# Designs tried in a protein design chat: VH-VL binders against UPF0305 protein MTH_811. Part 32

Target 1, 155 residues: UPF0305 protein MTH_811, of Methanothermobacter thermautotrophicus (o26902)
Amino acid sequence: MKGSDALIMALRNMAATLGVYDLMEVRVFLERSCRFVQERYRAIYVDAYMSMVVDSVLDLKAGFSGTPEMDDARYSLRDALKRLDEINAPTIVGLTVLYRTYVKGEPLHPPGTPFPGGFEVEKKDGVHYCPVKDKQSDNPEALCDICIARQSPLP
Below, E stands for the ipSAE of ESMFold2; O stands for the ipSAE of OpenDDE; V2 stands for 0.75 times the mean of E and O plus 0.25 times the DockQ between their complexes.

## First folded at step 20 (VH-VL; framework fv_firastotug)

Design j2 (at its last look DockQ between E and O 0.06; V2 from the best seeds 0.00; counts 0 for: pae E 14.3 > 2, placed apart)
Fold by OpenDDE, look of step 20:
Structure j2 (fold): chain C 155 residues (1-155), chain A 122 residues (1-122), chain B 108 residues (1-108)
Amino acid sequence: as target 1 above (155 residues)
Amino acid sequence: EVQLVESGGGLVQPGGSLRLSCAASGYSISSGYYWSWIRQAPGKGLEWLARIYHSGRTYYNPSLKSRLTISRDNSKNTLYLQLNSLRAEDTAVYYCARHPYTYWSSGLFDYWGQGTLVTVSS
Amino acid sequence: DIQLTQSPSSLSASVGDRVTITCRASQSVSYNWLAWYQQKPGKAPKLLIYGASSREEGIPSRFSGSGSGTDFTLTISSLQPEDFATYYCQQYDYRPLTFGQGTKVEIK
């Protein structure tokens, strides 16, 4: 079995154990985690994250069988798991991060997500760009290094 | 309610060492992402000293890194700071503080202890 | 290290006055990762503002923060008796974390 297939199966198995209660807990977790995000962005972030989580869980439960978007140039799965553990991420959050990053090939923030400074996540010609990618490279708390997004070009 | 209580302060001779404790209650240090020590010399500003993640990862102020050790004991829900080779300029109130559990505000301090005074004098 | 310079270092004001404190960074602070704290004698600092302009929970509306890049401002719209204290800005964009030297707001 290919590594990508094994990952999908593992994520599907994990998703199968999740229910409405877990989603409710995620909402609470995200609201807490975004408490000190600038007020004007907080609701946007929480909603965006929730949408990603819900979509991911639903896709996996429905038996997603698409082609994984794994890239050898990305952070290794091992390192990603280690990072998630280091930040004490809930299982469902970890699942979502792994699914989006390694299976769906989507950024950890969807296109249109705004960032301070008047910037936003963008998708251009099939490539996702994030305005904070490089800045977060030295942030041990950030998951940006495993995110598929590239640094947005300088204005 | 989160409470932090520092202890271990007092009079210390130059060249000696201090070991401070920060007892946390109402919140598990193993559940919190990171904790820091900050000090304030009498009548002066604030200086960040060190930070520790619940994972054990540590970061130090480069100016004091060689003399500082931050650690924690999850079983005791306690944070520690050791500072060696003490100098007169190390005289300060030492605070422990909690960082918010968010990647966006990892450098903020939302909860502080009352502080413990360390006086370095012969 | 990122240096934060507050202005003024001290000021005298009366109850009801509008007070403005500035904080200038030696280099640009990304994404408004700038906080303000209030400290009273014998007490630990208290978080007032985060993200340059967001008030912490429980902080009165008379406190406001603004600015971006290298220049930030804390404003107290109408000074109250309990507001006489020392205020610090703090950046959390770069390590080591650094504070301004403080601004003491004294009663006139």
Scores: ipSAE 0.464, ipTM 0.862, lowest interface PAE 1.5, mean pLDDT 90
Fold by ESMFold2, look of step 20:
Structure j2 (fold): chain C 155 residues (1-155), chain A 122 residues (1-122), chain B 108 residues (1-108)
Amino acid sequence: as target 1 above (155 residues)
Amino acid sequence: EVQLVESGGGLVQPGGSLRLSCAASGYSISSGYYWSWIRQAPGKGLEWLARIYHSGRTYYNPSLKSRLTISRDNSKNTLYLQLNSLRAEDTAVYYCARHPYTYWSSGLFDYWGQGTLVTVSS
Amino acid sequence: DIQLTQSPSSLSASVGDRVTITCRASQSVSYNWLAWYQQKPGKAPKLLIYGASSREEGIPSRFSGSGSGTDFTLTISSLQPEDFATYYCQQYDYRPLTFGQGTKVEIK
């Protein structure tokens, strides 16, 4: 699909406008967004997401070419854009969310990301599971509803 | 409600420069969204010129890039467009406009100013 | 750059007619990132349709959009006197952002 390549080119155009100040701003955004996360998990959560942001920007700047997985997305692109705007997400955060969700088909937190109670994001039989997805449904600052992962079954 | 008011139009000579202002109200131009200048020659279609992000980053129409500068003054909540080396084909109504979404919808325009007419005559 | 070509360049129609305007892109527009605007004489353009088929808030249901890839259509199901205007398609997928040349709709 030619439209798939056009999405990647749009993301690369956006990534080309980003600099070191934008990276600093994404960390501030993430730390603010985690105000209600228990302190023992907050740093690990922020660092994991920050690493994913950096990797996404580097992939796009290096001229990444891949097949977008738009049909695998669990959340419409338009609704995702509306959510990102509603929380006033920095451009680099939005780029990362869209790249990961609609191009890579990966959850917003990589497998192994820890959560309270000893649970983690996992991938089983091609499906990603997140232990806290449903718990965040009423959190106006959470992006879990955009994430491709499904709610984990009860342990 | 966001309101945009352009000013600085009028009659200018070829080879001169044009500096337009767009005063925004109802939203801070530094807090979010994207802001663009678009022009329309009399009886012609629309041409996108430049965009400035809330972070201050800019993007230009390549056909005009060497002659354009988009800028802002956050303390006055005002956008500016500088166009140099004016030519007769630069005669147009110049609009400023806001984009309703933060990222890929930056090319959609939900609020427009009234426009300011620039006439370039010999 | 992506060129958008509208057809027809102008048309005349009676109140109550079904009006169809087409927009063809020189390359496929990803994910239907295409919009339609209405512009009345002496006024700024007004957003009607985004995402090829989604109506903006406050737009009457007689306006609809359809299409995908390179071919897009704006339809006015029952033309009203206030629909006298020029209509523009616009893509927001590629840079630079581009508009169609416009279609002038004249009411008889």
Scores: ipSAE 0.006, ipTM 0.453, lowest interface PAE 14.3, mean pLDDT 77
ESMFold2 (binder alone), look of step 20: mean pLDDT 88; pTM 0.905

Design j3 (at its last look DockQ between E and O 0.62; V2 from the best seeds 0.00; counts 0 for: pae E 10.5 > 2)
Fold by ESMFold2, look of step 20:
Structure j3 (fold): chain C 155 residues (1-155), chain A 122 residues (1-122), chain B 108 residues (1-108)
Amino acid sequence: as target 1 above (155 residues)
Amino acid sequence: EVQLVESGGGLVQPGGSLRLSCAASGYSISSGYYWSWIRQAPGKGLEWLARIYHSGRTYYNPSLKSRLTISRDNSKNTLYLQLNSLRAEDTAVYYCARHPSYYWSSGLFDYWGQGTLVTVSS
Amino acid sequence: DIQLTQSPSSLSASVGDRVTITCRASQSVSYNWLAWYQQKPGKAPKLLIYGASSREEGIPSRFSGSGSGTDFTLTISSLQPEDFATYYCQQYDYRPLTFGQGTKVEIK
């Protein structure tokens, strides 16, 4: 069994154990995590991420059979698992991060996510760009180091 | 309620070493935040010194890295700062502080201790 | 390193006055990652404003922040007796984290 197949099976097994209580835990986590985000952006972030979490869980419960989009040394599964363990990520957060990164090939903030100063996550020519990636490189709570997005070019 | 209490300050000799303590209560230092030491020389501004993540990973201000060690003892719920090769310019009030655990706010300090005064004199 | 310079270094004001404190950065502070702290005598600093303009929970509405790039301000719209203190700006855009030198606000 391929390493990617083992990952998908592990994710499906985890998703099978999740229910409404786990979704409530994610929402509480997100609302607490956005405490210092300007209020205008908080609802947008929480709603967007909740939609991604719900979609990820539903895809995996339905027996998603796609192939992983990522096999890049920059996005080591071992590093991602270590980072998720270091921040005590809830199971459903870890599931969402791993699914989005290694199965869907999508960044941890969706395109169009707004940031103060009028910047946003963009997708250009198949590459995702995040305005804050380089600023978070030494933050142990940030997952930017395992995110597929690259740093946005300077304006 | 989170409380941080520094101790170990006082009069020390140039060239010596000191070890400051920060006793935390109301929250376990191993449970998901990261923690810093900050100092304030008399009549000067605040200077960030070092931080430690709840996992034990450490980060230092490059200007002082060779003389500082930040550490903790989880069983005592206590943070430590070791400062070696003391100089007169190290005279300051030393604070410990907690960072929020959110990735775009990791440079903020939401809880501070009361501070402990260190005076370096001959 | 980003140096933050506050103006004025001290001021005297009466209860009810509008007070404005300026913080200038030696380089642009990206994304308004600039905070303000209040430090009363014998007390630790207390976070007032983050993200240049967002009040921390429990901070009275008379405190407001503004600015972007290199120039930021803290405004106290109607000074109260409990507001005499030293105020510090802090950037959290670049490492090392740096603070302004402080502005002492004294009540006349």
Scores: ipSAE 0.006, ipTM 0.540, lowest interface PAE 10.5, mean pLDDT 77
Fold by OpenDDE, look of step 20:
Structure j3 (fold): chain C 155 residues (1-155), chain A 122 residues (1-122), chain B 108 residues (1-108)
Amino acid sequence: as target 1 above (155 residues)
Amino acid sequence: EVQLVESGGGLVQPGGSLRLSCAASGYSISSGYYWSWIRQAPGKGLEWLARIYHSGRTYYNPSLKSRLTISRDNSKNTLYLQLNSLRAEDTAVYYCARHPSYYWSSGLFDYWGQGTLVTVSS
Amino acid sequence: DIQLTQSPSSLSASVGDRVTITCRASQSVSYNWLAWYQQKPGKAPKLLIYGASSREEGIPSRFSGSGSGTDFTLTISSLQPEDFATYYCQQYDYRPLTFGQGTKVEIK
């Protein structure tokens, strides 16, 4: 079995155990986690994350059979798991991060997500760009190094 | 409600060591928050000393790294700070403080203890 | 290390006055990762503002923060008796975490 196939099967198994209660819990978690996000962005972030979580769980439960977007040039799965453990991420959050990153090939923030400074996540020519990518690489609390997004070019 | 209570302060001679404790209640120190020590010399500003993460990862102020050790005991829900080779300039009120866990806010201090005074004098 | 310089170091004001404190960083603070704290004698600092301009829960509306890059400002629109204290800015963009030297707001 290919590594990508093993991963998607594991994620499907995980998703199968999740229900409405878990989705409710994740909202509480996200609202708490985003408490000190700048007020004007807080609701946007929470909603964006919730949408990603819901979509991911639904895709996996529905038996997503697409081709995984794993890239050997990305952050290793092992290290990603370690990072998720280090930050004590809930299972459903970890699942979402792994699914988006290694299966769907999508950034941890969807295009259009705003950041301080008047920037936003963008998709151009099939490539996702994030204005905070490089800066967050030095932040041990961030998951940006796992994210598939590239650093946005300087204005 | 989260409460932090520092202890272990007092008079210490130069060249000695201090070991401070921070007893946390209302929240587990092994949960989704980070913890730091910050000190304040009499009549002076605030200086961040060290931080410990969920994983046990530690970060230190480079100016004091060689003399500092931050640690925790999950079973006691207690944070510790050890500072060796004490000098007069180490005289300060030492605070323990909590960090929110989200990476947008992990450098903030949302809860503080009352502080414990350490006086280094011969 | 990033240095934060507050201006002024101290000021005298009266109840009802508008008070403005500035914090200048030695280099740009990303994404407005700057906080303001209030400290009263014998007490620990209290978080007032995070993200340069967001008030912590329970903080009166007379406190406001603004700024970006290297220049930040804390404003008290109408000084109250309980606001006489020392205020600190703090950046949380770079390690080590650093504070301004403080601004003492005294009664005139």
Scores: ipSAE 0.542, ipTM 0.876, lowest interface PAE 1.1, mean pLDDT 91
ESMFold2 (binder alone), look of step 20: mean pLDDT 87; pTM 0.903

Design j4 (at its last look DockQ between E and O 0.59; V2 from the best seeds 0.00; counts 0 for: pae E 6.3 > 2)
Fold by ESMFold2, look of step 20:
Structure j4 (fold): chain C 155 residues (1-155), chain A 122 residues (1-122), chain B 108 residues (1-108)
Amino acid sequence: as target 1 above (155 residues)
Amino acid sequence: EVQLVESGGGLVQPGGSLRLSCAASGYSISSGYYWSWIRQAPGKGLEWLARIYHSGRTYYNPSLKSRLTISRDNSKNTLYLQLNSLRAEDTAVYYCARHPSTYWSSGLFDYWGQGTLVTVSS
Amino acid sequence: DIQLTQSPSSLSASVGDRVTITCRASQSVSYNWLAWYQQKPGKAPKLLIYGASSREEGIPSRFSGSGSGTDFTLTISSLQPEDFATYYCQQYDYRPLTFGQGTKVEIK
């Protein structure tokens, strides 16, 4: 309809402007975000995130078919756009966040994304869990309030 | 290279107020990161006081929140700390420090100033 | 608030010694969000270790960290003259951010 068609069209228009330089911007963004991530987690984390970004861009460039999650009223597009602007997110990161959140209904970190202590983003019975969601409440760069993942039980 | 230089320390009276400055260079305080104040009483450990996100959001140590204000002037690339109702326990070296704004490293301090000593007279 | 207690509060050691400093938290520090800093007299602290066991850029390999939960350790193998300083642990899991009381490493 009006909302979902307009968003998908906007995302496709953004994706049409993206190229290899924009993928390099994701890597710079990830390097800033991972400066203090322990070495053994960084490669897995970066690979998972980059794969997700590439897949999102390719999906949008090639056209989209399937079942969008766009009509879920729980996720405020206005709040997401405000937050992305505040953190100075590169265009391709913003596109990926919006695509995953409002079109695919998937978490902002892919399942299998590692965190210290041997924890990871998991999917169980249709629900995504993030081990660090509650720890980000005073971090404006964490978009956890628009992420569909729930907090994992404390260890 | 990021450099932080504190100023405004010295001898002050109990019950008074002080305003410390932290001049930053090599990075714009409005472009990223968190910027914090930390103090260290003579012969004692470190105490985190407050931080300001590059967008202007502020966070305070609850034990001192009623007496502290952290602020900034982006045009001067300078952070400020206001501390009111001074007590002898506020005698300390006051540091400003930068830390990244990431989802699990927001409390790690990668650049520190040299510190400025504040002595509350006794 | 989460309290960090370091042990010992001070120690004397010789160049070449292996030094071990412990940090005990009043409750579990999730995800090993614990750091170690070195501070020399008249200087600001310097980050050594983050995530309990990862060295910061430029930190010599003689510094290592270990531990989890409530018990963490900083180890200095083969102590050097420049390593005589006070060492602090710091947790960044809970707010407010807190530091240990420090361990002073002195020359014997």
Scores: ipSAE 0.093, ipTM 0.644, lowest interface PAE 6.3, mean pLDDT 79
Fold by OpenDDE, look of step 20:
Structure j4 (fold): chain C 155 residues (1-155), chain A 122 residues (1-122), chain B 108 residues (1-108)
Amino acid sequence: as target 1 above (155 residues)
Amino acid sequence: EVQLVESGGGLVQPGGSLRLSCAASGYSISSGYYWSWIRQAPGKGLEWLARIYHSGRTYYNPSLKSRLTISRDNSKNTLYLQLNSLRAEDTAVYYCARHPSTYWSSGLFDYWGQGTLVTVSS
Amino acid sequence: DIQLTQSPSSLSASVGDRVTITCRASQSVSYNWLAWYQQKPGKAPKLLIYGASSREEGIPSRFSGSGSGTDFTLTISSLQPEDFATYYCQQYDYRPLTFGQGTKVEIK
């Protein structure tokens, strides 16, 4: 079995243990986590994250059979797991991050997500761009280096 | 409610060392937060000294890195600061403070202790 | 290090006055990661504003923050007796974390 297949199976097994209670709790977690996000973005972020979490869990429970995005030269899975552990991420959040990043090939913020300065995450020609990607490269608390998004070009 | 209580301040001679403690209650220092020391010289502004993450990762102000050590004892839920080779300019009130856990806010200080005064004088 | 310069260093005002304090950064502060604190004598600083313009819970609406890039402002729309204190800006975009030198708001 390929490593990518093993990852999908592991995530599927994890998802199988999650229920409505976990989905309810994750909202509380997200609201708490976004407490000090600028007020105008807070609800947007919480809703976006919640949608990603729900979609990820549902996909995995339904038996997602897509092709993993493991062939990209990105942050290693080992390092990603270590990072998630370091920030004490809940299982459901970790699952979502891993699923989107390494299986779905999607950014940690969906296209349309706004950022300070009037910018947003964009998808162009199949490539995801984030206006804040490079700025977070030296931030050990951020997951941006794991994210598949590329830095948006300068305006 | 989170409470922070600093201790260990007092009069110290130049060239000596200080070791301060910050007892935390209401929250575990081993949970997903940062913890910092900040000092304030009499009648002066605020200077960030060092930070420790719940994972044990440490950050230091480069201007004082060689003399500073931030540490913690999870069993005692206590934060520590050691500063060596003390100088008169190290005279200050030393605060411990908590940071929120997310990367959006990890540089903020949402909870502070009352501070402990360290006076460096011969 | 990122230097934050507040203006003015001190000011005298009366109850009911509109007070404006500025904070200029030596470099652009990303994501508006700029905070304001209030400190009273013998007390620790208290968080007022985060993200340049968001009030911390429990902070009166008379406090507001604005600005982006290198220029930030704290405004007290109508100064109250309990607002006489020293105010600090603080950036949390760069390491080391740095504060402004403070602005003391005194009674006229």
Scores: ipSAE 0.529, ipTM 0.873, lowest interface PAE 1.2, mean pLDDT 90
ESMFold2 (binder alone), look of step 20: mean pLDDT 88; pTM 0.908

Design j5 (from j1 with heavy chain Y104W W105Y; at its last look DockQ between E and O 0.54; V2 from the best seeds 0.00; counts 0 for: pae E 8.0 > 2)
Fold by ESMFold2, look of step 20:
Structure j5 (fold): chain C 155 residues (1-155), chain A 123 residues (1-123), chain B 108 residues (1-108)
Amino acid sequence: as target 1 above (155 residues)
Amino acid sequence: EVQLVESGGGLVQPGGSLRLSCAASGYSISSGYYWSWIRQAPGKGLEWLARIYHSGRTYYNPSLKSRLTISRDNSKNTLYLQLNSLRAEDTAVYYCARHPSYTWYSSGLFDYWGQGTLVTVSS
Amino acid sequence: DIQLTQSPSSLSASVGDRVTITCRASQSVSYNWLAWYQQKPGKAPKLLIYGASSREEGIPSRFSGSGSGTDFTLTISSLQPEDFATYYCQQYDYRPLTFGQGTKVEIK
């Protein structure tokens, strides 16, 4: 067995405990976390991540079926869980990260997320590319080492 | 109010060693921020040396990595920088500084700085 | 390492003057991850501007930043007595983190 069904069941159980107040708490957390993002991009990043969180919770509550194989993940589930625990991630953040990484096989920044200089997360030939992955290598709060995306080629 | 106070500076001979301390108050160094040491030679600019995260993960400026060790003691809420094989060019004021927490994009900013401690390397 | 070169190294100005300081990076700073700090004699640096143009909380509106790529500026629109200090740019795009050499703003 791949283990995907066990993970999906655990994530659905986590999602069942979440309500409106948990989503509001995540919004406050994200706005605080983006304090030092360039002013004109703050709302864009907060809204993109909130949309991703809401979609993940709704998918899991609706009984999402059909999943990518966990072998697609670039980071082992055990290492991802350790990482999330080390940063004391809120339950809903952890749920979103695990769902996106190990169930959907999607990067932690949605495709199309804009970055200064006209760059964005993109998918080419089945591989996701992120313009900022290498920039986060020494940021212990970044989850980029869990993310399935590879570093975009330098311009 | 977050406050950082460096100590342990002073006069040291070339080739010597010393350990600098940074006492934090108003915030626990174990609570998810991360912390750097930065130095400034008299009349010169600033140079980043090393950082440590609350979990103990560390990163060093490659130009200095063989001579520096950053560490911490969570029970004393204190950061340390060990300097070895000191040279005249290491004469500087040494600052500790805090990075903002939980930022995938701003890991290199310094929102709180200590007062600094002077290290003088001369015979 | 990305080298940051500030211009001028020093300047003399009077209260009320408009002051402009430039910072040039040896390669493009990809996301405008460029900050400005103020340092008064005997004191630690203080964060003024981050993200090239965003003012830190509590910083007076006379301080502004602009620029992108390799060229950045800090502007003080009407210099006040408390603004006589040394100013540093800092990039946080690449590791190691690096600072400009500083620009000293003195009383004329």
Scores: ipSAE 0.027, ipTM 0.630, lowest interface PAE 8.0, mean pLDDT 79
Fold by OpenDDE, look of step 20:
Structure j5 (fold): chain C 155 residues (1-155), chain A 123 residues (1-123), chain B 108 residues (1-108)
Amino acid sequence: as target 1 above (155 residues)
Amino acid sequence: EVQLVESGGGLVQPGGSLRLSCAASGYSISSGYYWSWIRQAPGKGLEWLARIYHSGRTYYNPSLKSRLTISRDNSKNTLYLQLNSLRAEDTAVYYCARHPSYTWYSSGLFDYWGQGTLVTVSS
Amino acid sequence: DIQLTQSPSSLSASVGDRVTITCRASQSVSYNWLAWYQQKPGKAPKLLIYGASSREEGIPSRFSGSGSGTDFTLTISSLQPEDFATYYCQQYDYRPLTFGQGTKVEIK
C-alpha cells in the first residue's frame, strides 16, 4: 500500500469516530485561537475554518476516493503530526489539517481569506498563494510551513 | 482567572546571579501558550527578555541570550528566569506574562501580567 | 531590532481633552501587528489595543488605534481621570519583541 493510501485510510478511520461533540470542541478551540485576530476578520476566519472542518469530516465519512496530492518536498507527515501535538490541537483539527494539506492539496486558509493590508489568499493557474507565507518562515510554531500555499508575489 | 505571581527579587551584588520564579494559577503553563519575562528599569521602558512555549521551546532577546535562561516546571506550574553576570543595568522590575495564543495573530501579545518583582544590583 | 519611537515622550492634558500618541517603527510592521498598553505607577502594563485598531475586552470605547506600515496612533477621544498613565506601543511582527519608550500622560 502506498503511503498516501495508508494516510487516507487512517484519516477515514479517525473520522468515523468523530461526532457533534467534536465539532463543538473545535469551535471552542477556534474561537480561542482567533481571539486576537482583528475584529473585522475574526468571524470570517472562524466560519471558514469550521466549514473546512465539517467538509473534511464529511468527505472522509463518505469514503473519499480522490487521488492524494502529497509532495515529498514539503514538511514530512511525521513532523506535521508532531507540530499538531505540540500545539494541543483537537483531533478533529489535526485531521482537517492533514486531510487538506496532504490529501486534497488545499491551503490552510481557503482562497478569498482576507489578511490585513488588503491582501487575500488566491488561487491562480492551479497554484495557491498566501500573503503571509514567508513571514512565518522563522516561526516554528506556525503551521504555515506545512501549508501548500506559496508566497504571494510582491505587488 | 489567570494569576501570575513573581518572586525571588531583592538585592544582588554585581557579578552575581538572579533566579526568579513565576507561579501561575488558573491556567496550566503546559497548555498551548507562550510565557515570557519582561523587565523595566526604574523610570524606563519595557524590555522583552525571553519566551518559552509549553513544549519547552525557548526564545531569547539576542542582547541578553548568553546570560539568560528561561525554564518551567509543569508539576509546579511555575516559570523561571535565571540571569547571570549581573550588572547595575540589570536593576529592574521583572514581570512574567502570558501570551494569549500560539497563533501568528497574537503570539507576541501579553494579556496577563504578574505584579513584578524588583531586582536591585548594587555593591 | 525594530525600533519604536513614540511621540511625544510626555504630554499634559485636562479631563475631557482629546489625546493623540504616535508610534513610529524603524521598519514596516506587517499586517498591523502592533499593540498598545497602559501602565499606571506600581502596576503592570495593561493591554488596550491589538492588531493596531482592535480594542481588548473591557477597554472603553474612548480608546482607539489606527495606522499601518511604520506609523501608528493611539487616540483617547475624551480623557478621563483614570487615563493619566504611561502608554506603550509594542510590535509583534519581529523578534525580539520591542516596545516604544513610552508616553506619559500627565494632568495639566
Scores: ipSAE 0.658, ipTM 0.892, lowest interface PAE 0.8, mean pLDDT 91
ESMFold2 (binder alone), look of step 20: mean pLDDT 87; pTM 0.903

